# VH-VL binders against Adventurous-gliding motility protein Z (aglZ), part 21

Target 1, 119 residues: Adventurous-gliding motility protein Z (aglZ), of Myxococcus xanthus (q1d823r4to122)
Amino acid sequence: RVLIVESEHDFALSMATVLKGAGYQTALAETAADAQRELEKRRPDLVVLRAELKDQSGFVLCGNIKKGKWGQNLKVLLLSSESGVDGLAQHRQTPQAADGYLAIPFEMGELAALSHGIV
Below, E stands for the ipSAE of ESMFold2; O stands for the ipSAE of OpenDDE; V2 stands for 0.75 times the mean of E and O plus 0.25 times the DockQ between their complexes.

## First folded at step 13 (VH-VL; framework fv_trastuzumab)

Design ti2 (from th2 with light chain Y92W; at its last look DockQ between E and O 0.82; V2 from the best seeds 0.00; counts 0 for: pae E 6.2 > 2)
Fold by ESMFold2, look of step 13:
Structure ti2 (fold): chain C 119 residues (1-119), chain A 123 residues (1-123), chain B 107 residues (1-107)
Amino acid sequence: as target 1 above (119 residues)
Amino acid sequence: EVQLVESGGGLVQPGGSLRLSCAASGFTFSRYYIHWVRQAPGKGLEWVARIYPSREYTRYADSVKGRFTISADTSKNTAYLQMNSLRAEDTAVYYCARVGYPRNFYPGYFDYWGQGTLVTVSS
Amino acid sequence: DIQMTQSPSSLSASVGDRVTITCRASQDIYDYLNWYQQKPGKAPKLLIYYASSLQSGVPSRFSGSRSGTDFTLTISSLQPEDFATYYCQQSWSTPYTFGQGTKVEIK
């Protein structure tokens, strides 16, 4: 089960399509607020989380997830279009690090492979 | 008009080095993956390497990893392929090609190609 | 690595014939399959991207389709200028891989 948190609808659908084809069930949230509602209702195995959301930074949501707000060991794959490789590497050094990172743009096969390795 | 122009091909001995250039024009160079694809004489196409110039995200085919280095200079709209420890099987026409970047996902197709530059590795 | 098995390796056809070329991926690549045309001494030219989308400026007699891991390029009515070698290419993940090519000869 994967919760995809991405404000750009066509990109979210593209990711959902590839993850469904890889055998995952998917749910979408286009805002951090919607993602939090989904987390309260149904706990996923993995959150694919965009840093650049319309309403809140995905880095903040990642931090709340990794602090255990919705339980321990909830896996996060963080995506960013504005952070460089250096910015993502720096976030990996923090105590609120995600379980995986992808810089946008990426090949969809990378998304599928990394999600499989995290879960 | 989108243009890609390769240069730097030539004759080189086994074990030698060569640097290819791919000069780009007619598009925002920093927002597109640039790839090198090669074709040995009378053979099919083989992907070699790619770079996303604005962030220098690179990938290499296993056959060239450790020997070839792809790089880019966004101020010159140019990608480079540094080829070291060349072998006879590296003999090919080397094309540079552009891959699109629509929105936030990677479509993966080569929509524009250069005309290629020949690299011959022979003693 | 993802292997792309293309068939046939060559074919001969008459002007006006319907021509099909197939490509099979060794694993799921979804719609991340592209088709190229290459004429002797020239760089490849994109025909079809994302399995079935026609590139701008490509004649409508070219089409692509997908069924699972099987992909088909169709030329509905072969023209003299369609003499070329055709390649499929997966763009699901690196290393990107190409089919072996199909040489289309006009009788």
Scores: ipSAE 0.112, ipTM 0.716, lowest interface PAE 6.2, mean pLDDT 87
Fold by OpenDDE, look of step 13:
Structure ti2 (fold): chain C 119 residues (1-119), chain A 123 residues (1-123), chain B 107 residues (1-107)
Amino acid sequence: as target 1 above (119 residues)
Amino acid sequence: EVQLVESGGGLVQPGGSLRLSCAASGFTFSRYYIHWVRQAPGKGLEWVARIYPSREYTRYADSVKGRFTISADTSKNTAYLQMNSLRAEDTAVYYCARVGYPRNFYPGYFDYWGQGTLVTVSS
Amino acid sequence: DIQMTQSPSSLSASVGDRVTITCRASQDIYDYLNWYQQKPGKAPKLLIYYASSLQSGVPSRFSGSRSGTDFTLTISSLQPEDFATYYCQQSWSTPYTFGQGTKVEIK
């Protein structure tokens, strides 16, 4: 199971299509709050997490997920369009780093490949 | 109006070097992937390399890895292709092209192309 | 790498004819497939993107469809200006790859 946290609905659906085609079940969350509610209901195997969310930084949410009850066992693929190479590189050095990173824009084949490698 | 203009092509000997330029205008250069695609005389299209200028994300075809370097100068809205150790099989018209994408989420398609510049590698 | 097998390599047709060109991807690329038209001495021109979306300014006689890994470009009624070479191209992953091309010639 993959939880996609993305405020851009069409983008979320495009990613969901690719992940479903790869054999994953998908759930969508539009906000950090939605994501947290979903995580309380069911534990996914992977969270595809946009850094740019309207209610909370995805970087912060990633940290909270990694510190939370699911711990380091919950995989996170972090997507970002604003931090650039340096921002993502800096986050990778934190104790609550994601398990994978993608810079927007990216080819959907990269999403599929990384997701498969992480889960 | 979106425009891409290639320059720098010419005749070069095997083992030689050449640098191509792609001057872009009419759009925010730093927010689009710029690609190089080449076409040997009478042949099909072959993808060469790409760059995202603002982040300098680069990818290369295996046929040119280690020999070609794609780069960009955002202050000049220009992409470059430095070609070293040129081979006869590198002879082609070289196009630069912009990749459009829906709402900047993922690469889509080559919506704008330059006119191309001819590179001939011959002794 | 993803191979795009395009067919036919060439075809002869008359004005008004229905023309069909196909491309098969070596793996699932979903709808990340584009079609281009190229005339001699000119750069390629985008016709269809994401398998079936018509590029702005392109005549409606051009259409694209997908069935699994098979893609089809259709010209419903060939016009004089449509004699050219056509290419498919996948944007699923790098390296981007093109079909071999299909030259549409006048019969």
Scores: ipSAE 0.871, ipTM 0.940, lowest interface PAE 0.5, mean pLDDT 94
ESMFold2 (binder alone), look of step 13: mean pLDDT 91; pTM 0.935

Design ti3 (from th2 with light chain Y30W; at its last look DockQ between E and O 0.78; V2 from the best seeds 0.00; counts 0 for: pae E 3.5 > 2)
Fold by ESMFold2, look of step 13:
Structure ti3 (fold): chain C 119 residues (1-119), chain A 123 residues (1-123), chain B 107 residues (1-107)
Amino acid sequence: as target 1 above (119 residues)
Amino acid sequence: EVQLVESGGGLVQPGGSLRLSCAASGFTFSRYYIHWVRQAPGKGLEWVARIYPSREYTRYADSVKGRFTISADTSKNTAYLQMNSLRAEDTAVYYCARVGYPRNFYPGYFDYWGQGTLVTVSS
Amino acid sequence: DIQMTQSPSSLSASVGDRVTITCRASQDIWDYLNWYQQKPGKAPKLLIYYASSLQSGVPSRFSGSRSGTDFTLTISSLQPEDFATYYCQQSYSTPYTFGQGTKVEIK
């Protein structure tokens, strides 16, 4: 199962389509709050998480996931646009680092391959 | 007007080296992937390498990996292809091309191409 | 690598004819397929992106479609300036790969 946390609806659907084709079940959340509700409901195998969310930074949500708020060993793939790319490099060096990182824009084949390697 | 201008092609013996340049103008160079695509005489198109200049995110075709290096200088709006250990099979017209990303999120297409520069490696 | 199988390798047609060129991907690439036109001695020119979107400045006689992993470029009424070689290309993943090309000759 993959939980996709992304506020841009068409982009989220495009990622879900590719991941479903790769054999994953997907769920969508537009905000960090929606993502937290989904995490409390059911634990996914992977969270594909946009850093630039409306209500809370995806870096903060990743930190909470990695601290074990919704259980241990929950995998995170963080995404960020060019304006947030420096943040990805810095976050990678922290104790709350995600399991993988992708800078937007990326090829959808990269998403599929990296998700497979993490899970 | 978006323009890409290749230079640096020429005649080289097998095992030699050559550096190609791709001078870009008319767009924000650091925000676009720059690719090299080659075409051997009388043959089809073959993708070679790409770079995202602001972060030097690079990928290479297996046929050139370890021999070619793509790089960029954002202060000069120029991408480079350093070609080492050249082989006869590297003989081609080398194009640089820009990738447009629809809505800035996912893969796009080569929307602008240079005119190409010829590299000839003697068989 | 994703293989793009393009057919036919060449064709002859008259001005005014409807021309179709097909391209098959070796795996699902969704809509990440583009079409280019290349005239002798020139760089390729983008015609169609994202399977069916017409590039700005390209005549409306060009169109693209997708059915699963099969893609079609159509020229509704062939013009003298349309003789060229046409390539499909996938942008789903690197290495980006091209079909072998279809040479369109006006008879």
Scores: ipSAE 0.366, ipTM 0.795, lowest interface PAE 3.5, mean pLDDT 88
Fold by OpenDDE, look of step 13:
Structure ti3 (fold): chain C 119 residues (1-119), chain A 123 residues (1-123), chain B 107 residues (1-107)
Amino acid sequence: as target 1 above (119 residues)
Amino acid sequence: EVQLVESGGGLVQPGGSLRLSCAASGFTFSRYYIHWVRQAPGKGLEWVARIYPSREYTRYADSVKGRFTISADTSKNTAYLQMNSLRAEDTAVYYCARVGYPRNFYPGYFDYWGQGTLVTVSS
Amino acid sequence: DIQMTQSPSSLSASVGDRVTITCRASQDIWDYLNWYQQKPGKAPKLLIYYASSLQSGVPSRFSGSRSGTDFTLTISSLQPEDFATYYCQQSYSTPYTFGQGTKVEIK
């Protein structure tokens, strides 16, 4: 099961389509708050998490997830359009780093491949 | 108006080197993928490499890995293709092309192409 | 790598004819498939993107469709300026790959 946290609805649906085709069940959250509510209801295997959310930084949410009750067992793929190579590289060096990173824009095949590599 | 102009093509011997340039104008260069696509005489299209100039994200076709290097100078709105250890099979018209994408989320399509520059590798 | 098998390699048609070109992907690429037209000595021109979206400025006689991994470019009524070579191209993953091309010739 994959939770997609993305405020851009069409983009979220495009990712969901690809991930479903890869054999995953998907759920969508538009905000960090939605994501947190969803995580309380059902634990996914992977969170595809946009860094640029309107209510909270996805980087911060990733950290909270990794520090939370799910710990390092909950996988996170972090997507970002604003953090260049340096920004993502810096986050990778933190103790609460994501399990994968994708820079927007990316080919959907990359999303599928990374997801398979993570879970 | 969006425009891409290739230059640098010419005749070169096998094992030689050549650098192609792609001068871009009419759009925010740093926000688009720039690709190189080549076409051997009388043959089809073959993808070569791509770069996202602002981040220097690059990908290469296996046929050119280790020999070709794609790069970009955002201050000049120009992409480059450094071609080393050239082979006869590298003979082609080389096009640079911009990839448009919906709302900048994922690569979409080659919406603008240069006129191409001919590279001939021959003894 | 994803292979794009394009057919036919060439066809002869007359002005006014309905022309159909097909491409089959070696795996699911969803709708990440584009069609291009190329005339001799010129760069390719985008016709259709994401399987069925018509590029701005392209005549409505051009259309694209998808069925699974099969893609079709249709010219409803061939015009004199449509005699050219057409290519499909997937943008699902790198390396990007093209079909072999279809040359549409005058009968």
Scores: ipSAE 0.849, ipTM 0.934, lowest interface PAE 0.5, mean pLDDT 94
ESMFold2 (binder alone), look of step 13: mean pLDDT 91; pTM 0.938

Design ti4 (from th2 with light chain Y96W; at its last look DockQ between E and O 0.67; V2 from the best seeds 0.00; counts 0 for: pae E 4.4 > 2)
Fold by OpenDDE, look of step 13:
Structure ti4 (fold): chain C 119 residues (1-119), chain A 123 residues (1-123), chain B 107 residues (1-107)
Amino acid sequence: as target 1 above (119 residues)
Amino acid sequence: EVQLVESGGGLVQPGGSLRLSCAASGFTFSRYYIHWVRQAPGKGLEWVARIYPSREYTRYADSVKGRFTISADTSKNTAYLQMNSLRAEDTAVYYCARVGYPRNFYPGYFDYWGQGTLVTVSS
Amino acid sequence: DIQMTQSPSSLSASVGDRVTITCRASQDIYDYLNWYQQKPGKAPKLLIYYASSLQSGVPSRFSGSRSGTDFTLTISSLQPEDFATYYCQQSYSTPWTFGQGTKVEIK
């Protein structure tokens, strides 16, 4: 199961289509708050998490997830359009780093391949 | 108006080197993927390499990996293709093309192309 | 790598004819498939993107469709300016790959 946290609805659906085609079940969350509610209901195997959320930084949410009850066992793929190579590299050095990173824009084949590599 | 203009093509001997340029205008160069696509005389289209200028993300076709280097100078709105160890099979018209994408989420399509520049590798 | 098998390699048609060109992907690429037109001595021109979206400025006689990994470019009524070579291209994953091309010639 994959939880997609993305405020851009069409983009979320595009990612969901690709992930479903790769054999995953998908759920969608539009905000960090939605994501947290969903995580309380069901534990996913992977969270595809946009860094740019309207209610909270995805970087912060990733940290909270990694510090939370699921710990390092919950995989996170972080997507970002604002962080250049340096920004993503810096986050990778933190104790609560994501398990994968994709810079927007990326190819959907990259999403599928990276997701398979993580879970 | 979006415009791409290739230059630098010419005749070169096998094992030689050549650098192509792609001068871009009419759009924010740093926010778009720039690709090189080539076409051998009388043949189809072949993808060569890509770059995202602001992040210098690069990818190459296996046929040119280790020999070609794609780069970009955002201050000049220009992409480059450094071609080393050229082979006869590298003979082609080389196009640079911009990749459009919906709402900047994922690469979509080649919406603008240059006129191409001919590279001929021959003894 | 993803292979795009395009057919036919060439066809002859008359003005007013309905023309169909097909491409098959070696794996699921969803709708990440584009169609281009190329005339001699010119760069390719985008016609259709994401399998069925018509590029701005392209005549409505051009259309694209998808069925699984099979893609079709259709020209409903061939015009004199449509005699050219057409290519499909996938943008699902690098390396981006093209079909072999289809040359549409005048009968």
Scores: ipSAE 0.884, ipTM 0.945, lowest interface PAE 0.5, mean pLDDT 94
Fold by ESMFold2, look of step 13:
Structure ti4 (fold): chain C 119 residues (1-119), chain A 123 residues (1-123), chain B 107 residues (1-107)
Amino acid sequence: as target 1 above (119 residues)
Amino acid sequence: EVQLVESGGGLVQPGGSLRLSCAASGFTFSRYYIHWVRQAPGKGLEWVARIYPSREYTRYADSVKGRFTISADTSKNTAYLQMNSLRAEDTAVYYCARVGYPRNFYPGYFDYWGQGTLVTVSS
Amino acid sequence: DIQMTQSPSSLSASVGDRVTITCRASQDIYDYLNWYQQKPGKAPKLLIYYASSLQSGVPSRFSGSRSGTDFTLTISSLQPEDFATYYCQQSYSTPWTFGQGTKVEIK
């Protein structure tokens, strides 16, 4: 099960399509608030999380996940556009680092492969 | 506006080395993947390597792994292909190309190509 | 690696004909398929990206479509300037791979 947290619906749908084709069940959230509601309903195996969310930073949400707010060992793959590439590099150096990082743009085959390696 | 210019091609003996350059202008070089694609005389296109210049994220075709190294110098807006242990089958026109991503952060396509530089590996 | 099988290797057609070139991917690549045109002595030029999107400045007689792992480039009415070799290319995963090419010759 993968929870995809991404504000741009067509991009989120494209990622969901690829992950479903790779054998995952997917759920979508367009905001951090929506993501928190989904996390409270059922923990996913992986959260694919956009840093640039409309209601709060995905870095903040990743930190809360890694502090164990919804349980320990919840896996996160953190995505950011080129405008946030330095933020990815900085976040990777913190104790709340995600389990994987992808700078947008990326090949969808890389999303599938990295997601498989994380879970 | 966007321009890519390859240089450094030439004639070299088998086992030799050559360094190709791809000089970029008209765009923010550090924010685009740069690829090398080659075409042997009379043959089709073959992908060789790619780099994301700001992070030096690299990937290589199996046919060139261990022999070719792609690199970039963002202060000069230039990508490089260091080719070592050259073989006759490396003879080709080498293009550098930029990857465009116009919508929704999808993986892209080669929207701009250089004119190519010929590498000939022959005794 | 993802193999792209392109067909035919060459064709000859008259001005005004409808021309169809096909590519088959060895695995699902979704819509991550591009089409390029290459004229002799020139670098390739992008025609179609993401299976069916027409690149700016490309004539509307060119179109692309997808059915599963089968992709089609169509020229609705062949023009003399369409003499070229055409390549499909997948951008789903590295190595990015090309079809073998289709040489289009005007009768």
Scores: ipSAE 0.252, ipTM 0.765, lowest interface PAE 4.4, mean pLDDT 88
ESMFold2 (binder alone), look of step 13: mean pLDDT 91; pTM 0.935

Design ti5 (from th2 with light chain S91T; at its last look DockQ between E and O 0.90; V2 from the best seeds 0.00; counts 0 for: pae E 4.9 > 2)
Fold by OpenDDE, look of step 13:
Structure ti5 (fold): chain C 119 residues (1-119), chain A 123 residues (1-123), chain B 107 residues (1-107)
Amino acid sequence: as target 1 above (119 residues)
Amino acid sequence: EVQLVESGGGLVQPGGSLRLSCAASGFTFSRYYIHWVRQAPGKGLEWVARIYPSREYTRYADSVKGRFTISADTSKNTAYLQMNSLRAEDTAVYYCARVGYPRNFYPGYFDYWGQGTLVTVSS
Amino acid sequence: DIQMTQSPSSLSASVGDRVTITCRASQDIYDYLNWYQQKPGKAPKLLIYYASSLQSGVPSRFSGSRSGTDFTLTISSLQPEDFATYYCQQTYSTPYTFGQGTKVEIK
């Protein structure tokens, strides 16, 4: 099961299509708050998490997830359009780093491949 | 108006080097993928390499890995293809192309192409 | 790598004819498939993107469709300016790959 946290609805659906085709069940959240509510309901195997959310930084949410009840066992793939190579590299060095990173824009094949590698 | 103009093609001996340029105008260069695609005489299209200029994210076809280097100078709105250890099979018209994408989420389509520049590798 | 098998390699047609070109992907690429037209001595021109979206400025006689991993470019009524070579291309993953091309010639 994959939780997709993305405010851009069409983009979220495009990712969901690819992940479903890869054999995953998907759920969608538009905000960090939605994501947190979903995480309380059931634990996903992977969170595909946009860094640029309207209510909270995805970087912060990733940290909270990694510090939360699911711990390091919950995998996170972080997507970002604002962080260059340096920004993503810096986050990777934090204790609450994501398990994978993708810079927007990316090929959907990369999403599928990374998801398989993480989960 | 979006425009891409290739230059730098010519005749070179096997094992030689050549650098192609792709001068871009009419759009925000740093926000688009720039690709190189080549076409051998009388043959089909072959993807070569791509770069996202602002982040220098690069990918290469296996046929050119280790020999070709794609780069970009955002201050000049120009992409480059440094070609080393050239082989006869590298002979082709080389096109640069811009890749459009919906809301900058994922690569979509090659909506603008240059006129191409011919590279001939021959002894 | 994803292979794009394009057919036919060439065809002869007359003005007004309905022309169909097909491409088959070696794996699921969803709708990440583009069609291009190329005339001799010119760069390729985008016709269709994401399998069925018509590029701005392209005549409506051009259309694209998808069925699984099979893609079709259709020219409903061939015009004189449509005699050219056509290519499909997947952009699902790198390396991007093209079909072998289809040359549409005058009968």
Scores: ipSAE 0.836, ipTM 0.931, lowest interface PAE 0.5, mean pLDDT 94
Fold by ESMFold2, look of step 13:
Structure ti5 (fold): chain C 119 residues (1-119), chain A 123 residues (1-123), chain B 107 residues (1-107)
Amino acid sequence: as target 1 above (119 residues)
Amino acid sequence: EVQLVESGGGLVQPGGSLRLSCAASGFTFSRYYIHWVRQAPGKGLEWVARIYPSREYTRYADSVKGRFTISADTSKNTAYLQMNSLRAEDTAVYYCARVGYPRNFYPGYFDYWGQGTLVTVSS
Amino acid sequence: DIQMTQSPSSLSASVGDRVTITCRASQDIYDYLNWYQQKPGKAPKLLIYYASSLQSGVPSRFSGSRSGTDFTLTISSLQPEDFATYYCQQTYSTPYTFGQGTKVEIK
């Protein structure tokens, strides 16, 4: 199961289409608040998380996930359009690091491959 | 209009080096992927490398990885392909191309191409 | 690497003919396929992107379609300026592989 947290609906659907084709079940959340409701409802195997959400930074949500708020060992793939390679590398060095990172724009094959390697 | 102009091609011996330039104009250079695609004489198209200039996101074909380096200078609106340890199989016309983003999320298609610069690697 | 198998390698056709060119991907690439036209001594020109979207300035006699991993470029009525080599290309993942090309010749 993959929870996709992304405010841009068409982009979220494109990612869901690719991941469903790769054999995953997917759920969507447009905001950090919606993502938290989904996490409380059903625990996914992977959260594909946009850093630039409209209500809260995805970095904050990633931190709450890695602190174990919804259970230990919940995997996060963090996406960002505004952080540079250096900004993502700096986040990787923190105790709240995600399990994988993708800078937007990326090829959809990268999403599929990295998700497979994390899960 | 959008223009891409390649330069730097020429004749070089195996093991030699060349640097190709792709001078861009008519668009915001730092916000588009720039690709190199090559075509050996009488052959088809082969993707070589790409860069996103504002963030230095690079990828390479396996055939050139470790020998070629793609780079960009956003102050000059120019991408470069440094080609080292050249082999006869690298003989080709080298095109630079811009990738359009109709959805602003992922690379799509080569909407503008330069006219190419010929690289010949022979003894 | 994703292989793109293009068929036929060449064909001969007359002005006014309907021409189809196919391209098969070695794995699912969804709609991330483009078609290009190349004339001798010239850079390639984009015709179709995202499997079926017509690039601006390209005549409507060109169209693209997808069925699974099979993609088709159709020219509904060949014109003299359409004699060229055509390439498909996937952009689902790097390396961005091209088909080997289809040369369309006058007969």
Scores: ipSAE 0.254, ipTM 0.759, lowest interface PAE 4.9, mean pLDDT 87
ESMFold2 (binder alone), look of step 13: mean pLDDT 91; pTM 0.931

